# Designs tried in a protein design chat: miniprotein binders against a7ua95r516to809. Part 21

Target 1, 294 residues: a7ua95r516to809
Amino acid sequence: ASLSLLSISDLVPDLQFIFFWMSNAIEILYFIQQKSPAYMQTIELMDDKAGSKESLLSATISANEEAMTILEEVIMYTFQQCVYYITKTLYVVLPGLLDCNPFGTEPSSEQCRRAAGVCVCAVCVMPEAVRRVVSVFQTTSDLLQQYQVHSEIQSQMFAYLFFFTNVSLFNQLIDKGPARGWFQRSRVLQIQASVKILLDWAKGAGHNHLAQKFFAKFCSTVTILASPPQQLSQMSWKALCAEHPSLKPVQLHRILTQYQLMAELGPLPIWQPSSEDEAYIYRTVDLLESFENH
Key: E = the ipSAE of ESMFold2; O = the ipSAE of OpenDDE; V2 = 0.75 times the mean of E and O plus 0.25 times the DockQ between their complexes.

## First folded at step 8 (miniprotein)

Design Q3 (at its last look DockQ between E and O 0.77; V2 from the best seeds 0.00; counts 0 for: pae E 2.1 > 1.5, pTM E .745 < .8)
Fold by OpenDDE base, look of step 8:
Structure Q3 (fold): chain B 294 residues (1-294), chain A 119 residues (1-119)
Amino acid sequence: as target 1 above (294 residues)
Amino acid sequence: SDERLEQRIQRLEKALQELEQALKEGDIEKAQRAARRLSRALFELIRELEELAEEAYKLGDPELALEAAELWRELLRLILALIKATYALRQGDLDEARQALKELRQAIQEFRERLQELS
């Protein structure tokens, strides 16, 4: 099936199945972890009838350890499957976030149009491209809550999804941005506004810290590109490095070079990399982010 | 307790047969529905084993607790096999789905045998 046809709604039945078993496996694992110590103590307090106690204790420990190992495998497997399906959906909708104009009058969601009246919910007022991205995250959140998945696993899921989103958006912006005009100030401001809507959603969903952490690189890039030439031209390389520590020297150099070209600025000596960074600005392998480093 | 567990196993086997039949027919949607029924049957079995474990802990019966732990291990094999089968079905990999169903059938048999040994 073409990736273009995959909506998050089409994945809901499969995700429900996976989340059901993930949640149950976590609950069972937690049950074993909490009850096993107390149970082992109970066995230890029993009268040792002819060495049967030690054998029974050993067998029980072994069985619980094996059960916990299998549960961990189930949790890991189900987690990976969730990530796989959700990231495929994100891959399809994320490019639209870079092309959308959030300042335009886009019609409300089709779902809210069917309701009698103007829905003013935060999702209905979002641009369609932003709404599609938010819908993936919201559906994920709703399913995690519906199946009462442990909060740590929820946090790990969103951490990965935000990581993936950041890498995808950053790489697309750096690689294709110049050719697609995404480095133009007007377009950058649109991107900045769209990302802000996503971050505001993440904040409302209780994932503010994760969103700030994992979107830092993309946000830094957009912030630099959105800066007025008069302001940015007063900032030294060292100051920009300090303000945007999430950017590698090669990435910052690329952003500034493209900014300079787009703004038709002459050579800016103050943006010259330090002697320490000069060797790193040519490391093109570090320019794009890797999906494997998570 | 053992009679209830056996009844749950029979429900699992019925759901498995439905899933196997759906795969023979090449009806992926029917297979997915059968997999969901099998999932519900497994969940019911989980609840029975949770009760058994709680009873074992309450009574301080180490033999019953070992029994519960061993049955949990076998149940987990069923869960893993079901997850693999469902994933394979989603991917359209009918061969992998059939293999996972063989594993599931084997795990059900092993679970039943273990239950009988402990009865």
Scores: ipSAE 0.315, ipTM 0.728, lowest interface PAE 1.8, mean pLDDT 86
Fold by ESMFold2, look of step 8:
Structure Q3 (fold): chain B 294 residues (1-294), chain A 119 residues (1-119)
Amino acid sequence: as target 1 above (294 residues)
Amino acid sequence: SDERLEQRIQRLEKALQELEQALKEGDIEKAQRAARRLSRALFELIRELEELAEEAYKLGDPELALEAAELWRELLRLILALIKATYALRQGDLDEARQALKELRQAIQEFRERLQELS
């Protein structure tokens, strides 16, 4: 099967169908919720023949409850389908962020000068791998706005997409980083710059709080790896845990081990885990993150 | 009116027949076009039902308001069945797609029967 079928632009017609029905289901839910008090008032005002008023009220309540249940199922199903399609696309494009060089791409001087009154330099200097990820986020944002999807649903969508991005990047860095040379300082600085571009996009799109919350683990990892040896070697295990609460002991231990190897540092007594944490640094089941919310 | 709703149901059934024929021919692109027509027909039916429900509420007719609530329930089952059929088609799972179309045809028949009972 061709990976070109997983491009976000190839999936737009499918996403349009899904967003169309997600938005309509939400609108129908609003319509029924606004009319529900009128249904109950209508039944209360009826001439009460023996048994008919109670039967009519029961039938109306049952129909409303059933409709609301089906609507919630439609919204959940369409949300899950959107997430499935979008994350399949993200899965393909995210690994490139760890291998790209955002510092080696220069916009043409003429194009940059021509756009001086508009902030287009981020797009012009953006490496292709970062552009692919931003394109997924931007296309998703554009479709959500085009179909007027409720803002709370838009926030939930991006919360999950940022969560997925964080888990994917963190797991690949931890798992494949030693073999791929991703812990080398020059590469870490490139990764840090690429992540900054994503965070800037999220801020400009109104999702800054969500991005900062859901990228915390990957950003903490990159912050530690990017720290100068003179600064990091003076921070105790306890201080590092306090500065980076999103990292589990096994994860922090692995990151520091890779840092020691790359910076050619010997064992540092100050980085020895606290007695409370020492039992947890070998829990390999806790090393990689799950793509599930809990 | 009931005649307008019957016309919309006929358009829905025609679109369903086109989708079923496309699946028999194995023509996925034709099936996707038929699914879009089915989706549009269903959206038109939603608009007709919203108009009917609003009229019932203005008149203060409690039995017509209950009938609108029950038609909403059946319409939402149609929407869910359409979405499941469309997803099965895109996954290429022909058995699941055929089962979802069977459920959609049943849901359309139940909606038509409910509409006939109201008239």
Scores: ipSAE 0.457, ipTM 0.773, lowest interface PAE 2.1, mean pLDDT 80
ESMFold2 (binder alone), look of step 8: mean pLDDT 82; pTM 0.790

Design Q4 (at its last look DockQ between E and O 0.73; V2 from the best seeds 0.00; counts 0 for: pae O 2.4 > 1.5)
Fold by ESMFold2, look of step 8:
Structure Q4 (fold): chain B 294 residues (1-294), chain A 119 residues (1-119)
Amino acid sequence: as target 1 above (294 residues)
Amino acid sequence: SDERLEQRIQRLEKALQEAEQALKEGDIEKAQRAVRRLSRALFELIRELEELLEEAYKLGDPELALEAAELWRELLRLILALIKATYALRQGDLDEARQALKELRQAIQEFRERLQELS
């Protein structure tokens, strides 16, 4: 009966209920806001010398403002519940992105290699783990469209879902990566390909700007790890900080340490933190990201 | 119009009673079905209230519009309580579900009292 183990398809009826009421609450709020100025003007134009007009006007304004306040609470609560259900599903499926092989079995057939007019045959395969994550995003997008949820709310929802995805993947990579072998070069390239499939979905769905913004930390991490040793070993700490501003000093330091181990590099003098950053590279409380902050 | 709203409220109260009884018996699925019936009845009430507000706009009747706005306030509390009840039942949290159904009953009573004040 645990919601943390449910697939997105099992949650569709609950999401339909929430989106139905979120959409209706939004439409009701706009209805009240469109009618309120005209109605108040009608009361103002009434001729009344007994003072009951002022009491009626005040009561009407108060009742409408209270209704709008409750509507805003309904919208906020429904948004939070949608996010709760969807992120519980994402939490279950996201770890698979780090373990999957988007290339499949290495192609050995010359016919397969020659039939492709571009070097993309192995990369075109969508692994089951990526498909599960895309299914969550696609189902969410389909429901939002089905219930005609306001576009601003749709954007806010995907901003949070991408934020959650970034934090979850980054934290797991940093925390579990050494034990799971995720820093090995072949594994990093597989992770990079899997994330590209997800980013391509976001672009096709009209959310490219949000994905670029909210995946920056995880993408920077994978970009560094995927870099050839000859190229990366020539980049100073200052240059790496400038190229990857989404990474905190402790995070960049940890990533470079794992890279050195994977590439069998000794300590590099040009990767020494600046004096400004040296105080921060050992702040392990800053290593993992919080789901509560952006 | 007020008679139709009273009929909708009776449907809500019947569905609520069924949900409360199902929860006492520990039958979560029966409670969920009753809350879905509540949801449909509540949507029908919303449609009628919107029609009332539209008529008040066209007639220029500020007393009718004020009465409708006060009913809307109570109806919105019902919507919030319904959403909380649905969530609590989905999680299987019986204590939260009982509290949410209590809030639903209170909100229905307050809505009924406002409806009676209109007559």
Scores: ipSAE 0.487, ipTM 0.756, lowest interface PAE 1.8, mean pLDDT 79
Fold by OpenDDE base, look of step 8:
Structure Q4 (fold): chain B 294 residues (1-294), chain A 119 residues (1-119)
Amino acid sequence: as target 1 above (294 residues)
Amino acid sequence: SDERLEQRIQRLEKALQEAEQALKEGDIEKAQRAVRRLSRALFELIRELEELLEEAYKLGDPELALEAAELWRELLRLILALIKATYALRQGDLDEARQALKELRQAIQEFRERLQELS
């Protein structure tokens, strides 16, 4: 009940607080890392008055190491909290992406209509379900930029968020797709178009490589399902494995089996797993992606 | 310098007391506002310590730099406790929030004691 009401906008004040401290902790850590060596060298160049230099050096090293350790803990903690809050919002909005019809004339967001009439920004042109997902990522990006969070931390955050998104969408598609009709070609094409809008956003936001990497499994699944029966029926198991290396044999087998049922295709010998893969196609534990393996 | 730092510590303590009182009253929103005031006061203290560190490094005074590093360590404890308190309040975990504020109080006291030892 309570999760359905959580918008990313409601989390902004909390995220701002966390990002503030995360950014400051990173800045301080970086400062210590850059200045500490030069400072240690300065101590080393001082006249050794009765062994005081060695004691001072040791104490300074110890203090800096402890400070850096605490800063790393703060950074890690704040990072985890950000991810936790953002992923909760994603969890709520991601199912809408699979049900979205991007080809429908859904009206532009009410917010953009009020301010400037017809806003033609990329976000305003997006279907509402896609816009909600993009809004989570955009808000995250804007906050990271606002607080000047180090680029490496930004990359790690988006890597995880894309990972989470891919796992969530993939698992939902594999588990619920047949029952929800998401394996129907028309629905698959809608999903493909919606994902493309998300990927185009990620490209525009400078996260193209990360998006391509972490969405690979979901994109591969959608690509297979979007393929015309005439084309896909000519592709061997080996060819499909080679073209979609992000899919485990059990996953590919499930996708093809569901595709076959949906397309009312008879048994296709060319889709029969190789003798090498035959043992793996029954590993149902590997069918769904885990959130823990990141 | 020391007088300014003590004034900053007093502002932290005031905001902490407000947060603790709000938690006793069961007013989570008031506690969150108080913790935001704590955060601002702590940020001001951080800036003062950053300036002190920069000055210490510029002067090449290793004793001053060690002192600044030690104060910085204690300040980091304050930051961690503040973050924990903020998170606990957001989750509605009042017990964890109270514990985090207790840790913050202890960290403030340790910071003050360290400041007095160095003065």
Scores: ipSAE 0.107, ipTM 0.583, lowest interface PAE 2.4, mean pLDDT 86
ESMFold2 (binder alone), look of step 8: mean pLDDT 84; pTM 0.821

Design Q5 (at its last look DockQ between E and O 0.80; V2 from the best seeds 0.00; counts 0 for: pae O 1.9 > 1.5)
Fold by ESMFold2, look of step 8:
Structure Q5 (fold): chain B 294 residues (1-294), chain A 119 residues (1-119)
Amino acid sequence: as target 1 above (294 residues)
Amino acid sequence: SDERLEQRIQRLEKALQEAEQALKEGDIEKAQRALRRLSRALFELIRELEELQEEAEKLGDPELALEASELWRELLRLILALIKATYALRKGDLDEARQALKELRQAIQEFRERLQELS
């Protein structure tokens, strides 16, 4: 509904507030957990003249458990707010990866253009559509490091962001691909090149394992669509399912149908779904992925 | 010290009063500025509570350990209410913001009562 797109730069103050309190909540959690055994030992060593030792022990355990419950709620709430703001930005910029021509991209910054096209930063050499997505990930990474967020939480954040990216790209491709011409050979190869640039960024940023794990469905889709017909026509339905386990039968069937149209192939007997899969290739409820299925 | 703790609580209460007044006036930006001041005051209080908890452990006093745990409970309620109020204002949900400020005030009162029991 607007030509103006949300920028991750405009969200930085909101993200700084969230990361500040997330980081502090995590630190408080580890502080309390580290000290809890010492408190219990102190109570066990106290002189029990009045018989109050068991009552004090019980009250201390209860107070600590309630504090930990509230603390976990703080951490969960801050994580959810981060996800909300970041994914709102990602949702706006991700479709551009499917329209991008990475082979004809101009330098993205004015300073790079002024330097006669010489650019010393990796972000400036990327196609603009890829750069917009990478900027969201890089800003998130920079803020997590700035606020010294625990590495486990950083990993969880990027796991979710890559999951969200995969679902968004896959759903857009499946849903809008026929109308947008995204299944044409030249477009598939352009999409593959754009995604490779994004995956290379993730590898260089130390997130290779997470990217490999969470982009599997979209990457499988692009791999199938980019395959030469002579190679793909030799693979049975069972072999394709085994090689691409992230794809549901309805999804694989849809991808192969689009491939046949692009390559002007008739039905291939070797691509006939197995008897156990035959009923599932028409389950349209399973075609698109849910953003809630991480 | 006791005077330093009271000054921190007073700054927290002043910032909350300013946020409540701004919300009555419908001045969202003024309320947001007051919540940022409240956030800074709360962070300072967290640092001080960490020092008190280290002292309680060093003294080996189990009654102080219980009181420290109860102070953390109330302080964590303050943090949660502050975050809720901040994002209620960003969404423009004034009823949610007013409820979160009410929870903040209740948590400050409980924190002060528990602090008096520290003696």
Scores: ipSAE 0.557, ipTM 0.823, lowest interface PAE 1.6, mean pLDDT 81
Fold by OpenDDE base, look of step 8:
Structure Q5 (fold): chain B 294 residues (1-294), chain A 119 residues (1-119)
Amino acid sequence: as target 1 above (294 residues)
Amino acid sequence: SDERLEQRIQRLEKALQEAEQALKEGDIEKAQRALRRLSRALFELIRELEELQEEAEKLGDPELALEASELWRELLRLILALIKATYALRKGDLDEARQALKELRQAIQEFRERLQELS
């Protein structure tokens, strides 16, 4: 009940607090790392008055190491909290992406209509369901930039968020897709178009490589399902495995089986798994992606 | 310098006391506001320690640099406790929040003690 009401906008004040301290902790850590060698050198250049130099050096090293350890803990903790809250918002909005019809004339967001009349920004032209997902990522990006969070941490955060998104969408599609009709070609084409809008946003935001990497499994699934029966029926199991290396054999087999049912295709010998893969197609534990393996 | 730092510590303690009192009253929002005030006070303290560090560098005084480093360590413990308390409150884990506020109180005391030892 309570999760359905959480918008990313409601989390902004809490995220701001986290990002503030995360950014500051990174800055302080970087400062200590850069300055520590200079301090050590300064101590080393001091006159050795009765072993005081060695004691001072040891104490300085120890203090800096402890400080860095605590900073790393702060960074890790704040990072985890950010991811936790952002992924909760994603969890709420991601299902809407699979049900979205991007070809429908849904009206632009009410917010942009009020401010500028017809806003033609990329976000305002997006279907509402896609916009909600993009808004989570955009808000995250804006906050990271606002607090000047180190680029490596930004990349790690988006990597995880894209990973989470891919896992969530993939698992929903595989598990619920047949029952929801998401394996129907018309629906698949809608999903493909919606994902493309998200990927285009990620590209525009400078995260193209990460998006391509972490959405590979979901994109492969959608690509297969979007393929015309005439084309897909000519592709062998081995060819499909080679073209979609992000899919495990069990996943590919499930996709093809559901495709076959949806398209009312008879048994296709060409899609029969290789003898090498035959043992793996029954590993149902590997069918859905895990959130823990990241 | 030491008098200014002590004044900053007193502001931290005041904000902490407000947070603890708000939590006792069951006013989570008030407690969160108090922790935000504490966060601002910590940021001011950070700036003072940065100045101390810069002075140590300028003077080439490794003893002063060590002092600054030790104070930074204690300050970082304050930051961590503050963050933990803030998010415990947000999660509605009042026990964790109380524990984190205790840790924050201890960290403030340790910071003050370290400051007094170095003065």
Scores: ipSAE 0.192, ipTM 0.630, lowest interface PAE 1.9, mean pLDDT 87
ESMFold2 (binder alone), look of step 8: mean pLDDT 84; pTM 0.818

## First folded at step 9 (miniprotein)

Design N1 (at its last look DockQ between E and O 0.75; V2 from the best seeds 0.61)
Fold by ESMFold2, look of step 9:
Structure N1 (fold): chain B 294 residues (1-294), chain A 116 residues (1-116)
Amino acid sequence: as target 1 above (294 residues)
Amino acid sequence: SDERLEQRIQRLEKALQEAEQALKEGDLREASRALFELLRALEELLEEAEKLGDPELALRAAELWRELLRLILALIKATYALRKGDLDEARQALKELRQAIQEFRERLQELREELS
């Protein structure tokens, strides 16, 4: 059940170092903020016989503000390094979600249970491709908890990881889907089930809101592709845009084109773009998402 | 209180010497542990300074705190520059680290002289 050379387990020592200093920086930031009023009061109450009270106050304010700025930079830098390492691992394991069959049993899942005795961990009972992605998220969550990282920082971390996951899955589906057969209905239903397992993990981990928000584009794509042909063919372009606002016109057009092909609904386009969108359905520059939008 | 303050300063000096030695040996993991000890020792000094209500001591501790944070940032940057193989960034971060150690030692020596 080992991943390629970029497994999350190989990165744990690096992540431990980063989270150690991130968590300490956050604690020290709050420590300094708690003490700042006491500093100001101490100086304001001092005896000013030497005439240095104002310059001492100014110097103390400056030193505190500089320390706070540097500490915030430590927090930001460590956050960026965490994201860098974790997303490199995610990039390697995410494509497997598009190829797996979550409805079948996998020998790795059964072997993991047997090797660990009565193992009931979430990653052992999942299809291997899903387990690899969940392992990255679960390891990240475990480290954040181990180092007692502030909950708002944990939320920001998972917001970015879910954004990255969405972009990666969407771009791979759009770009490689025709060649890999990922637009076939049976495959789309398997992809939908795999993503549901991932969303269930996010809900159980307390990140349901973030997952719903940041997976919207990929989930909309899969929802459309999984729709029964009788229902989807009767929906107007305007209705589809309203139900799936996360999709750009070129993206929706591409998805519907692939849907029509795989559902064998004939060569004549079923969905008529609105006049506002007609200029945009062929903008291929807008087809794939940027990893830099977050 | 003078004995407590002296003990805090001695703890700082010992942790700084350990950090300097670790960096001379290129042992960034030991340097990280020594900087964490330095962080804990400085936190104790800052609390003692505030309990005494001595505004000059509080300023000196705040200056040491600022320099320690520069040390921590430079260590983290050096560690990841080396792991990425970016030798130019690593050399710059190590230079900043050595400079911050020098500044910290100078501020600590000034503090010790003010208390003698």
Scores: ipSAE 0.623, ipTM 0.857, lowest interface PAE 1.1, mean pLDDT 82
Fold by OpenDDE base, look of step 9:
Structure N1 (fold): chain B 294 residues (1-294), chain A 116 residues (1-116)
Amino acid sequence: as target 1 above (294 residues)
Amino acid sequence: SDERLEQRIQRLEKALQEAEQALKEGDLREASRALFELLRALEELLEEAEKLGDPELALRAAELWRELLRLILALIKATYALRKGDLDEARQALKELRQAIQEFRERLQELREELS
């Protein structure tokens, strides 16, 4: 089946299975961690019948340690599978976010999962491309809550998903942006508005800090590109570096170069990299973000 | 009481049979449900072992717990391998699952024999 046809809704039954066992494995792990010491103490306090007590205790300890190891493997495996499926879904829907015009009259979804009939909730009034992305995150959130997954695991999940989203959007914007016209001010403003909707959702979902942290690079890029030429042309390289610390020198240089071309600006001496950064602006290997560096 | 232990063992045996039947039918969802019931039954056995202060029962319960976790892991791996279309991984996971079921059954039978 073409990966292009997989909606998050199609993955829900699979994700439910994983989340079920992930949650239960976590609960069981905590149970064992809490009960095992008391249990071992009970064995230790028993009368040593025929010198077998030490062997029995050792065997019980070993069995419990192995059980805990298996539980940790279950948790890690289920987490990885969740991330894998959710990120595949994100990979399919994220490109639509860059092409989205949130100011256009796109039809709202006729069906809201929250209500029977036409719903005017914040999700239903979103542009379709934004709604598709939000739906992935919302479905993930709903499943994590439904199965009462530990808060730390929820945070790790969203951290990775936001990281993945930022890397994907940033790389697409840097690589394809000039050719797709995404560096044009009007298009940038559309992208900025679309991302704002996503960030507002993340804030409403209680993930504001994570969203701000992991979307920083993409947001910085969009902010620079959305800046009026009159304003941006007055900012020095050093000032831009200081205001956008999430951007590497090579990334900032690329953004400014493309901005200059798009805005038909002549050479701007104030955007010249410092002597310290001059060696780094040519490190093309650092231009795109890696998915492995999380 | 011996009667309570027997009831708990019977519950484990029933849940195991349901899991085995589901696996024979290729119904991994039902197998998952049955393994969850087996898990709950085993938790109750562990609690009973703790109350009785029987170290041998405690060890047997811990061994059953380990084998159950292996079953769960194998089931999860098999489920996802099949969905990914990785037939080699699926075959391996299903083999592990069958082995884990057999080990669990053997351990449960040993427990029954010890309590009889």
Scores: ipSAE 0.508, ipTM 0.815, lowest interface PAE 1.2, mean pLDDT 88
ESMFold2 (binder alone), look of step 9: mean pLDDT 81; pTM 0.775

